VH-VL binders against Flagellar basal-body rod protein FlgF (flgF). Designs and how they scored, part 39

Target 1, 245 residues: Flagellar basal-body rod protein FlgF (flgF), of Caulobacter vibrioides (q06171)
Amino acid sequence: MDNALYVGLSRQMTLRRELDIVANNIANANTTGFKVEDLMVRTEQAKPAKTLDGSSPVKFVMDTGVARNFTQGPMTKTGGDYDLAINGMGFFKVQANGGERYTRDGRFTTNPEGILVTQAGAPVLDDGGGQITIDPRLGPVTVGKDGIVSQGAIRVGRIGLVRPDDLSTFAKDGDNLYRNTTNTAPQPVTDAQIHQGMLEASNVQPVIEITKLIEIQRAYESVAKMMDNTAELSRSAVERLGKIN
Short names: E, the ipSAE of ESMFold2; O, the ipSAE of OpenDDE; V2, 0.75 times the mean of E and O plus 0.25 times the DockQ between their complexes.

## First folded at step 14 (VH-VL; framework fv_latikafusp)

Design K123 (from K97 with heavy chain G55S; at its last look DockQ between E and O 0.77; V2 from the best seeds 0.00; counts 0 for: pae E 2.7 > 2)
Fold by ESMFold2, look of step 14:
Order: C-alpha cells, then structure tokens, then sequence
Structure K123 (fold): chain C 245 residues (1-245), chain A 122 residues (1-122), chain B 108 residues (1-108)
C-alpha cells in the first residue's frame, strides 16, 4: 500500500514535467522557428516515414532532458526585406555568446554600421564565416533561394546554411539559438533554400498540445484518486488492527 | 527557348488509368519545382499536384489524393502524372507548370505548357 | 479546405483603371499571385508575391494586399488586357493551395 503511494508520487512528478513541457510548447506556438519539445526517450528517432503530401521524416534529439522535433514549421509572409525563412533542413549561422551559434529564426535587421544582425544584435555570417554588410545607398536588398545577397546588380555576399552530422550536437543556447556541443564544425547544406520576405512559424500544433494537456490532467486525477483510495485502505487496516488486542 | 510540352492526354473510360508526361527544355530542370494544374474547358484553374525541386516531397489536391502520383525523371528532364481510378470530374486540360521558387506553396508558376486534354467519359 | 473568392467579371472602358479583387482568410499570412489567361492560351504570371511585377509585364499592372483581400490593378487598361485573371495562394499552414474562381475582364 505504501509502495503504491510511492509509485503514485513518482508518477505525479513525471506528469508535472510533461505538463511543463506541454505548457512551454503552447507558450511558444507563435515563436518564430520554435521546435516542439517532448520528454526524453531512450530512442532518439523513429524510422523515417514519408506521406504522399511530402512530409519530412521526424527526428527527435535529446537536449537537457527533452527531445526536440526539428521538423520544419510552416512559412508565413511578412514582406520584410530582412525576414528570411529556410525551406528544408539547415540553420543560419550567427556570431553570438563568444562563438558561432545556429538558428532557424530568420528575423534579421541591420545595425548602424550596416551589418546584417539578429534581433539581439548578433551578426549573421556568410558561407565563409564573415559578416554581411548592407549599404543603404545601394537600394533594396534581395536574397535569392541560394542565399546570394544582392543590392541591384551588386553582389554583397552569400548566406550559407549549415547542418550538423547529428542534430543531437545542437543544444539550446537562449534567444532562439543553438550551440554546437562538439568540436566538429557543422557542414554546409545545399539541399535547403532561403525565402526572403517570409518567416518560419513554430512547428507546434496547438490542438495536439491541448489534447496532451487534457490527457495529463486525466492521468493526474486518476493517480490522485488511486492515492486517496490507498491511503484510506491503509488507514482502515490500521483501525482494524487497533480493534484487537 | 524555355519550353514545357505535355503529352499523353486521351479519352478514357471511368475507372481507367492514364499517364501524362511533360518534357522540359531550355532550362536546368533540377533547379525548379514542378506542378500539374488542370482546367475544365471554359472553367477555372485547379491545382492538382506539386513536387519540390530538391527534396522530392510531393503534395496532392484532396480531389486526387490516393489516385494520382506525381514523379520526375531528371535524366529525361521529364515530369509525370500517373492518373488512376479516373472519374468524370477529372476531365480537363492538364498543364505542366514550372515553380520558380521550387515549392508549390511558396512560389510562382512562371512557365506553363500548352496543356494536354484528358476526357473521362462512358 | 480553403477558398479564394473573386468577382466573376469586371468591365472597364479603355484607359480606365480596372481593379480585380481576391478574398481569402489566409491572405494576411500568405502571398497572392496573379495569372492572366487569354482564350486558347496558357496562363501568364503578371504579379508575384502580392505586388512584384515579373520582367516583361507592363508597368500598368500592379498588385497590393491588405487584410484578407488582394487586389490586381490595371491602370489605363488596354483592349489587349481583356482576359481571365486568377489569383493563387495557400492557406495559413501551407496545406492547401488554390486558385480563385477567376475574373473575366472586359475592356469595352
């Protein structure tokens, strides 16, 4: 009976962690480039499956006790010249936090020196690891699907996309950034493309997360009832023993 | 110079099958997405299916999902539409269209063929 | 399911401005594309990404998008602009792509 209470408490702690993850996903359903999270599993990925509508294989990676699904989110228009989305598997490279960082969040702008930067001011890096400088005197910027940045006929540079051999080497580093946890540099990607004037939405599906929330609430209530019944049974057993000498 | 030429349109009975082809020339085929768009004569345009330029991901309109299969053959610079379990409502002129961005969702159809007519009748 | 709604027809006199509308719930989040189709011909892209005019398209063609409505504008319409015009876009998730029902422009 006391064993049942211990199992019940352990289950409630697991349910609370699931709740925290689901709540975080819901809170980030509108966060540019956000990748939905789930509890860590022993198996990091399922066998890939493709559907006739072209869905990409799902990949789960372990990071700080959660698995993160890097499946691409939908792309939405903004019309902004410095808003970029990645269609396909790849990451922008930026200079932040004392090193190279990676992101799916393509909300960029220029700083006063004309350097292309993230919203937090981190320089966006070209395919060779250098900064990209925009001269406002040269007219509107265009970014091709291959990442070539132009102002009119003048080529300014090329945004390069990278991908690690193993997505588990990317850990969350705040500000919608990832850091490489190894000494092995991510490799350039040629099978993804950039779309100027769009941003990648979160891949969180709120209906799915709300359904999980309901299931967690139901499971929590079931465990709470089990623990209440077990406590009452234990109390009744002690009372029955107390009636005899 | 840049050209898309559809072929394979014919008269078929309901429940039959047909394979449409689209021969591409004058551009690098593998740098573009491709789609099939159909039009009942005298009526509007309807997107049928698309294939991504690089990933090979495909998508289908609900009306044709499970019955039609889009594919491409880079060696032959050709796009295909395998049409199975044909219905009367599939009767239309079928266009092959090049997607300038490479994905049917987020790009424009900047080059079109002249179409191939498919008639499904008893 | 997703739909784009266009008026069935629009009529203008030569030299006047024609405006063709396209309504869709996802247009605040998704670009609209405009195609011109003359009888017996394949469609031709005239406006990309709400307002961008492809090379070779006359400057009298322009586009805009506000709220749930995209608009194709032909300033100083000419007789050769008489055609069917279709808008094209996707829903908010990118699951459905559709053409509008088409608008027949008559220039009398």
Amino acid sequence: as target 1 above (245 residues)
Amino acid sequence: EVQLVESGGSVVRPGGSLRLSCAASGFTFDEYGMSWVRQVPGKGLEWVSGINWKSGDTRYADAVKGRFTISRDSAKNSLYLQMNSLRAEDTALYYCARDSYGDWRYGAFDIWGQGTLVTVSS
Amino acid sequence: SYELTQPPSVSVSPGQTARITCSGDALPDQYAYWYQQKPGQAPVLVISEDSKRPSGIPERFSGSSSGTMATLTISGAQVEDEADYYCYSTDSSGTYVVFGGGTKLTVL
Scores: ipSAE 0.632, ipTM 0.808, lowest interface PAE 1.7, mean pLDDT 87
Fold by OpenDDE, look of step 15:
Structure K123 (fold): chain C 245 residues (1-245), chain A 122 residues (1-122), chain B 108 residues (1-108)
Amino acid sequence: as target 1 above (245 residues)
Amino acid sequence: EVQLVESGGSVVRPGGSLRLSCAASGFTFDEYGMSWVRQVPGKGLEWVSGINWKSGDTRYADAVKGRFTISRDSAKNSLYLQMNSLRAEDTALYYCARDSYGDWRYGAFDIWGQGTLVTVSS
Amino acid sequence: SYELTQPPSVSVSPGQTARITCSGDALPDQYAYWYQQKPGQAPVLVISEDSKRPSGIPERFSGSSSGTMATLTISGAQVEDEADYYCYSTDSSGTYVVFGGGTKLTVL
């Protein structure tokens, strides 16, 4: 088979994956704490398949993974006592999926036991890895910029705010959660602040993503056309040879 | 006592340069975002520039962008505004203000200086 | 550019309630803050985050926000409350802060 077809197929596969990522970005443009993703691609040179004309090495487009852009999303006011936004680089610690997980989604609430939890019911962890318990009898909750949680004059805990040494080690774990893929624990953050009554919006830029989407679609169509043309040429060539014999 | 004290305001000619200073005392300077706000006498408040507490990220109003530079010195607990290419419209009382958070974009200017007067006149 | 719009002046009799409005497109998403400025003085924060009153600010000062409008309310206005009042907030992108044009409150 023609090398062009293989190259085209490789490109088409990558484009499809890009399309999925962009579509996911668009779908989550209004998701609290969501971070925009991009497909990392590289070109790899490979030996061509056996061809009659001794073709030069071909270049394949390959995906190398997904890059997540952790730039600060805009913070939006909600007025909610348990809504928290991080300004800076850091993550909330939560207990989910059998272990410690991390999130930028600060939509928190209390469960019937008074434990601070995510919307999914995962406990929000303090700086020591413990749960934070709110006692309604102590009055409204105040969360300082340093993450200290207070009810009146009583300190009830400190929001666990952590950051990995390498952000690329955080893998998505569903429900706006990240999982640490290494054995090194994320470190406490001291150069970010918490804003109570606010939430971090997605850092997705819809217009940019839509533009990307269109570009990807066009590229996909172009590759498809190229492949069709190549296939047709091959068929024609075979037919011509058949007529000569 | 928490205090901000501006200095450096003077009379300069158009095209001239001036450096304003703001001395902070009574609080941990490095924990707060800072801004410059100016006010033409008899007119309203205008945000001029802001600087983040950690990242050093700076922003400027369009009117001063490219001409003014905000900076801070933690060792001296001081905020600065380098003003270049001054124009008549830059004439104003310049306040330094502390943001209640580390980012001037979020939070309140809870502490203000008394201002320093900058006059740009030929 | 993002703008906050205030009435240029508001008048109230002593003991009456003064309301100063601030309108801005970003106010649904961003907090409004209010400053009081008396002649020859630096501004003073009187309301934070739409409705929070800083320590030292009289209880007669209150704030609210609904939609694209924030309101500073002074219940039982006193002569000493005569001042210019400015609202400010961040733009929708959270990039810049902007002040309103200011409102001169006269207590007659």
Scores: ipSAE 0.859, ipTM 0.939, lowest interface PAE 0.5, mean pLDDT 93
ESMFold2 (binder alone), look of step 14: mean pLDDT 90; pTM 0.911
OpenDDE, look of step 14: ipSAE 0.852; ipTM 0.933
ESMFold2, look of step 15: ipSAE 0.552; ipTM 0.794
ESMFold2 (binder alone), look of step 15: mean pLDDT 90; pTM 0.920

## First folded at step 15 (VH-VL; framework fv_latikafusp)

Design K124 (from K123 with heavy chain D57R; at its last look DockQ between E and O 0.02; V2 from the best seeds 0.00; counts 0 for: pae E 2.1 > 2, placed apart)
Fold by OpenDDE, look of step 15:
Structure K124 (fold): chain C 245 residues (1-245), chain A 122 residues (1-122), chain B 108 residues (1-108)
Amino acid sequence: as target 1 above (245 residues)
Amino acid sequence: EVQLVESGGSVVRPGGSLRLSCAASGFTFDEYGMSWVRQVPGKGLEWVSGINWKSGRTRYADAVKGRFTISRDSAKNSLYLQMNSLRAEDTALYYCARDSYGDWRYGAFDIWGQGTLVTVSS
Amino acid sequence: SYELTQPPSVSVSPGQTARITCSGDALPDQYAYWYQQKPGQAPVLVISEDSKRPSGIPERFSGSSSGTMATLTISGAQVEDEADYYCYSTDSSGTYVVFGGGTKLTVL
């Protein structure tokens, strides 16, 4: 197979992943707390399978991972007692998928046991890693800017707000959750604030993503065309050689 | 234009009743919390009552609890304050205010009316 | 009940920085809001959430909160800034909301 075909295939694979990421961004443009993603790509040189002079390297396009943009999303008022939004860099702690997970999705509620949970039913953790139990008999919940949860004069807990030293160590773990990929625990955050009665909207910009989508599609078509042309040239060459012999 | 217009203020005797109205225009009324705030002429602001737009929860200052009732009519884009058993100390200019956070606890009163004067005197 | 304490008056010369303080026990965990009221007018929100300036409010207005004290700062006070200023917040329990007593700012 021609080197150009391999290069083209490599590029197509990357473009396909980009397309998936952009599509996912668009799909989650209205998802609370969702953060826009981009594919990081790099060019890698390799030895060519076939060269005329035997010395020219071939460049392949490879993805290196997904970059997540953690810029602040718009704040949306909801008036909900259990709706929380983070202003600044930080994450809510939740218990999910067998361990501590993190989210910017502040759509919380109480389960039948009175435990504060995500929409999926994952317990929201306090600053000590414990569950937060709400007693409806104590009255409505008030959450301060520092995350302190109160019912009347009673402090029932403090919302766990944490941040990793390196945001790149957070990996997606489905359901708008992040997982810490290191052995170092995220640290408590003191320079971010919580807003009760609000939710953070996605920081996806639909117009930008649509534009990216179009560009990716165009690039994909271009590569496809290149590959077709290369294949045709190769076929023609073989045919010509066959006629000579 | 976003606007709140209070009405209903008048002179009443102690023990009397009065209903204040606040007409909202220029915004989606149902998406905002509303509050009444009163001010004695030459004095400071006093929060009176609030209503949460989502839950409909209401709250009253201790001074008016049991006597005043806050309500809203979405169809009329109006906020009301039913004042019963009025006292001389209830004399004040009454403002309606929009809370951008949807709840009086948050205090983001970004739109105010011009107020309606309530005078309680014998 | 819950109370917010403000100085009754603050005086500054034009161009100087005015600082109006608001003291409350719940301010470490609750946001403060600031309102400006000029004579014969309804109050105007000038600072929300301790330090957020609403659109239309001059940049010379800023807010901060530290401990039990919130501060409204007017950098380069103008004559038109002469007004009464009120802070607003809720107590830690969310049971009570209150305006401060108000501060008369005089720009001499």
Scores: ipSAE 0.433, ipTM 0.768, lowest interface PAE 1.9, mean pLDDT 91
Fold by ESMFold2, look of step 15:
Structure K124 (fold): chain C 245 residues (1-245), chain A 122 residues (1-122), chain B 108 residues (1-108)
Amino acid sequence: as target 1 above (245 residues)
Amino acid sequence: EVQLVESGGSVVRPGGSLRLSCAASGFTFDEYGMSWVRQVPGKGLEWVSGINWKSGRTRYADAVKGRFTISRDSAKNSLYLQMNSLRAEDTALYYCARDSYGDWRYGAFDIWGQGTLVTVSS
Amino acid sequence: SYELTQPPSVSVSPGQTARITCSGDALPDQYAYWYQQKPGQAPVLVISEDSKRPSGIPERFSGSSSGTMATLTISGAQVEDEADYYCYSTDSSGTYVVFGGGTKLTVL
């Protein structure tokens, strides 16, 4: 009986963690560049992805007890000069929290000094680790598929894309950013492309996540009922034995 | 002189095979994606297949998937379309087109060849 | 499967404004592209990314997109603008790309 209640409490803790993960996915279903998370007991094999750019194998990587699916989210038009999407496997590099951070969220703008920054004000880094400064008097900015930033004929800089050898080395760092958990620098990427005027949507599929939520709630209720039944049986047995030795 | 020149179109019986070639000149071939687009005489345009500029990722229209294979050869600045199990419905003028973004899904075809005619007839 | 719908034909007099429409469910989220094809010639890109005019395309060509409909506008159409016009875009998943059925513009 003690063992059944311990197993029940352990299961409820696991279900609560699963619920938190699913709730976070649903909350980020409309978050630019967000990558869906899952709780994994063992490493998942790559599978053909249901990406908007076509079928490709995907990898699930563990981060603080979760597996994160880095499958390309759909790219949608915005027309914004500072909206950038990555087509392919790669990350923008930004300066945040005292170091280099990485993101798929290409919602950029300029600060009052003309520096290209994220929505949180973190400078977007060029391929050499420097800042990219845009002079509004030089006309509209153009970003090519190779990341070269120009204003007219003037080259302003180049947004460099990077990728770690192992995606598991990237951990969530808040503000839609990842940090490198190792001393091995991510490597430049040359086979991914940048598209100005588009953004990458979340790869969360809300119907699937809501279905998971319902199943988790049902499992939690089942465990709770098992624990209640066990407690009632134990109480009833003690009361009856207490009246007759 | 930027140009694309298709070749290899001919008359072929149903079930036959044919390889189309597209010779590119006047631009850096590896900086652009490439596509095949066909047009049945007197009808509209139909995208057939595309290949990404750098990654080599390929895509095919459903009507030709499994029968056609697109490839490129950077050393020869050439694009190819291997066409197998040809059907009467594949009869068309086949254009070679340069993709300005390098990925057919998100780019525009800014340079076209004049096409090569494929006729599938007994 | 995804489809872009265009009217089969549009007729205008020289100097009038021609408008050619293209309807598709994914157009709110995907760019439209417009191609001009004259008889016996390869297509020519006239509008990119809904509204951008490539270098060398006359200023009378413009484009817009609103909701599920993209529009090619030729202000002050000229006789040499008589051609077939095709829109091109992708479905919402980015899996399929498609041309519209084409619109024959007659300037007479």
Scores: ipSAE 0.603, ipTM 0.809, lowest interface PAE 2.1, mean pLDDT 87
ESMFold2 (binder alone), look of step 15: mean pLDDT 89; pTM 0.907

Design K125 (from K123 with heavy chain K54R; at its last look DockQ between E and O 0.59; V2 from the best seeds 0.00; counts 0 for: pae E 2.1 > 2)
Fold by OpenDDE, look of step 15:
Structure K125 (fold): chain C 245 residues (1-245), chain A 122 residues (1-122), chain B 108 residues (1-108)
Amino acid sequence: as target 1 above (245 residues)
Amino acid sequence: EVQLVESGGSVVRPGGSLRLSCAASGFTFDEYGMSWVRQVPGKGLEWVSGINWRSGDTRYADAVKGRFTISRDSAKNSLYLQMNSLRAEDTALYYCARDSYGDWRYGAFDIWGQGTLVTVSS
Amino acid sequence: SYELTQPPSVSVSPGQTARITCSGDALPDQYAYWYQQKPGQAPVLVISEDSKRPSGIPERFSGSSSGTMATLTISGAQVEDEADYYCYSTDSSGTYVVFGGGTKLTVL
């Protein structure tokens, strides 16, 4: 009976985390470049605690981390000169939080110095890791599908588009940023294209997430009920024993 | 000069098969998405199928799904449309078109061939 | 299914402004493109991304988009502009392209 309680508690903890992830997905359903997340779970066998019903191995549900689905989000037109969307697998390079970071959020602008930056003010990096400076005197900015940034006939830079060998090595670093957790630098991408005047929407599917939310909640309630029942049975058993003695 | 030239159109019976070809020249074929668009004489344009420049991802109009197969050969700078189980309603002039980007879903068909006529009749 | 709706025909006198509309639910989120097709010829792209004019297209051609409606405008229509015009765009999912039904422009 005690084992059941521990198993139930383990499951509840996992379900709670799942709820948080789903809630976060829903909250970011309209966040540019956001990628839907799922909790990875595994079942582990462990030695049971001392229980009244024997020493059978118990299975615990454990989370193993968060998986990100990097499937292509829909691209939406904005008409913005500095709005960029990636079609394909790749990330924009930005300078943030003390180092190189990566994002699918192509909401860019220029700061007072003419530097291309994210909405948070982080410089967008070119393919060489440098900043991209826009001179308003040179005219409007055009960004080609290959990421080349031009003003008129003048090439002012190339948008840095990179991809890690393993997407699982990218960890969230807040503000729609990813951080490389390895010592291997992401590689330049040549098989993705950039669309100026568009933004990539989140790949979250709200209906699916809501469905998941409901399922998780139901599961949580079920486990809670099971635990309550188990606790009651234990109490009853103790009471019965007390009456015999 | 950038050019697309369709070929392979002919008269076939219902249930028959036909393979259309589109030869591309004057540009880097592998950098562009490609599509087939058909037009019944005297009627409007209908998108038929598209293929991505890199991933090879393909899509089909519902009317041809399961019957038509789009493919490309980079070595030959050619686009193909294998048409199986042809129906009378498939009778049309078939254009190959280049997308300005690598994906037919985005960008414009900036280059068109002159089309090849497919006639399905008993 | 996603559809683009165009008027079947538009008539203008030479020198007048022709406006061809294209309505679609996805147009707020997706670019519209316009093609010109003359009899016996392949379509020609005349407007890209709602309002961009490709090289070689006369300046009298312009495009705009507002809400669920895209508009091709031909300022100072010429006899040579008589043709069928088609709009197209991606569907709401961004998976397919869809052509409008086409508009026959007559320049009288």
Scores: ipSAE 0.803, ipTM 0.903, lowest interface PAE 0.6, mean pLDDT 92
Fold by ESMFold2, look of step 15:
Structure K125 (fold): chain C 245 residues (1-245), chain A 122 residues (1-122), chain B 108 residues (1-108)
Amino acid sequence: as target 1 above (245 residues)
Amino acid sequence: EVQLVESGGSVVRPGGSLRLSCAASGFTFDEYGMSWVRQVPGKGLEWVSGINWRSGDTRYADAVKGRFTISRDSAKNSLYLQMNSLRAEDTALYYCARDSYGDWRYGAFDIWGQGTLVTVSS
Amino acid sequence: SYELTQPPSVSVSPGQTARITCSGDALPDQYAYWYQQKPGQAPVLVISEDSKRPSGIPERFSGSSSGTMATLTISGAQVEDEADYYCYSTDSSGTYVVFGGGTKLTVL
């Protein structure tokens, strides 16, 4: 009886944590570059979401009790000159939170000084770790598939993509950013490319997450009913003992 | 001076094999993606297969998956299509096409060859 | 599977504006590309990324995309514009890439 209530409460706490993760995934289904999260650790291949046949599997990364699937999300057109998507395995480098940070979120803009920045104002770094400054008087910016930033014939800089040897070394650092948790610098990317005028969508599959939400809610209610039945049996036993004296 | 020249098209029996070649010239071959696109005479265009310029990742239309293999040889500036288990519906003019972005999904085919005819007939 | 739907033919008189449509459910999220093919010749790219005109393509060619429909527009169509026109794009996930069925443009 008492053991069943303890097991039931423990299960409800686990289901609550799962619910929070699923709710966060759903809330970020439209967040550029967002990578879907799961409660348990997995070091094995993840199922890619509506991607190329034979797409490379991506190992899940543990972060604060959360596994993260870094499978590439779909790329979608925007037409924006400062919207960049990465096709392949790689991350943009930005200067944020007192250091280098990494992101798949290519929604960039310029600040009043002409520096290429994220939506939160973090400078986007070139392949040498410097800022990229765009002069609005030099005409429209173009970004080539190799990351070269130009305005007409003038080369402004080069956006360098990087990746770690092991994605588990990247931990969430807020604002859709990742932090390198090791002293081993991420390596330059040689097999990924940038597409100007597109953004990477979230790799969250909303129908799957909504289905998980429903199943978690049903499991929570089922455990609650089991605990209520156990409590009724205990109350009935106390009532019968109270009638004898 | 930028040019793609296909070769290897022939008449083949059903179940046979054929290897198409595409010789590239006038551009840096490894800086572009490549695709094969086919066209049944008098009909529309059909994408067959592509190879990413940088990663070398390949993709195939469902109709040819498992039977066709795309490959490239950078030393010879050549693209290949190995076609096995050929069927009558594979009869078409096969074009080699250069992908300006380097990936068939997100780029344009800005340079085409003149095509090589494959006929699969008893 | 994914499909792009084009009308099988469009007819205009010389000097009129020709509009060729391409319908696909993923076009709000994916660029369309347009190819011109004259008889016995390889296709030629005339519009890239919905609306960009490659070098050497006459200014009378333009493109747009709105909702699930991309449109190739030839302002002041000329007899030499008579050709088959194909749109090309991918589905929302990039799993399928397809050409439209083609549209025969006839310029009287």
Scores: ipSAE 0.725, ipTM 0.868, lowest interface PAE 1.3, mean pLDDT 87
ESMFold2 (binder alone), look of step 15: mean pLDDT 91; pTM 0.923
ESMFold2, look of step 16: ipSAE 0.595; ipTM 0.801
ESMFold2 (binder alone), look of step 16: mean pLDDT 90; pTM 0.917
OpenDDE, look of step 16: ipSAE 0.382; ipTM 0.719

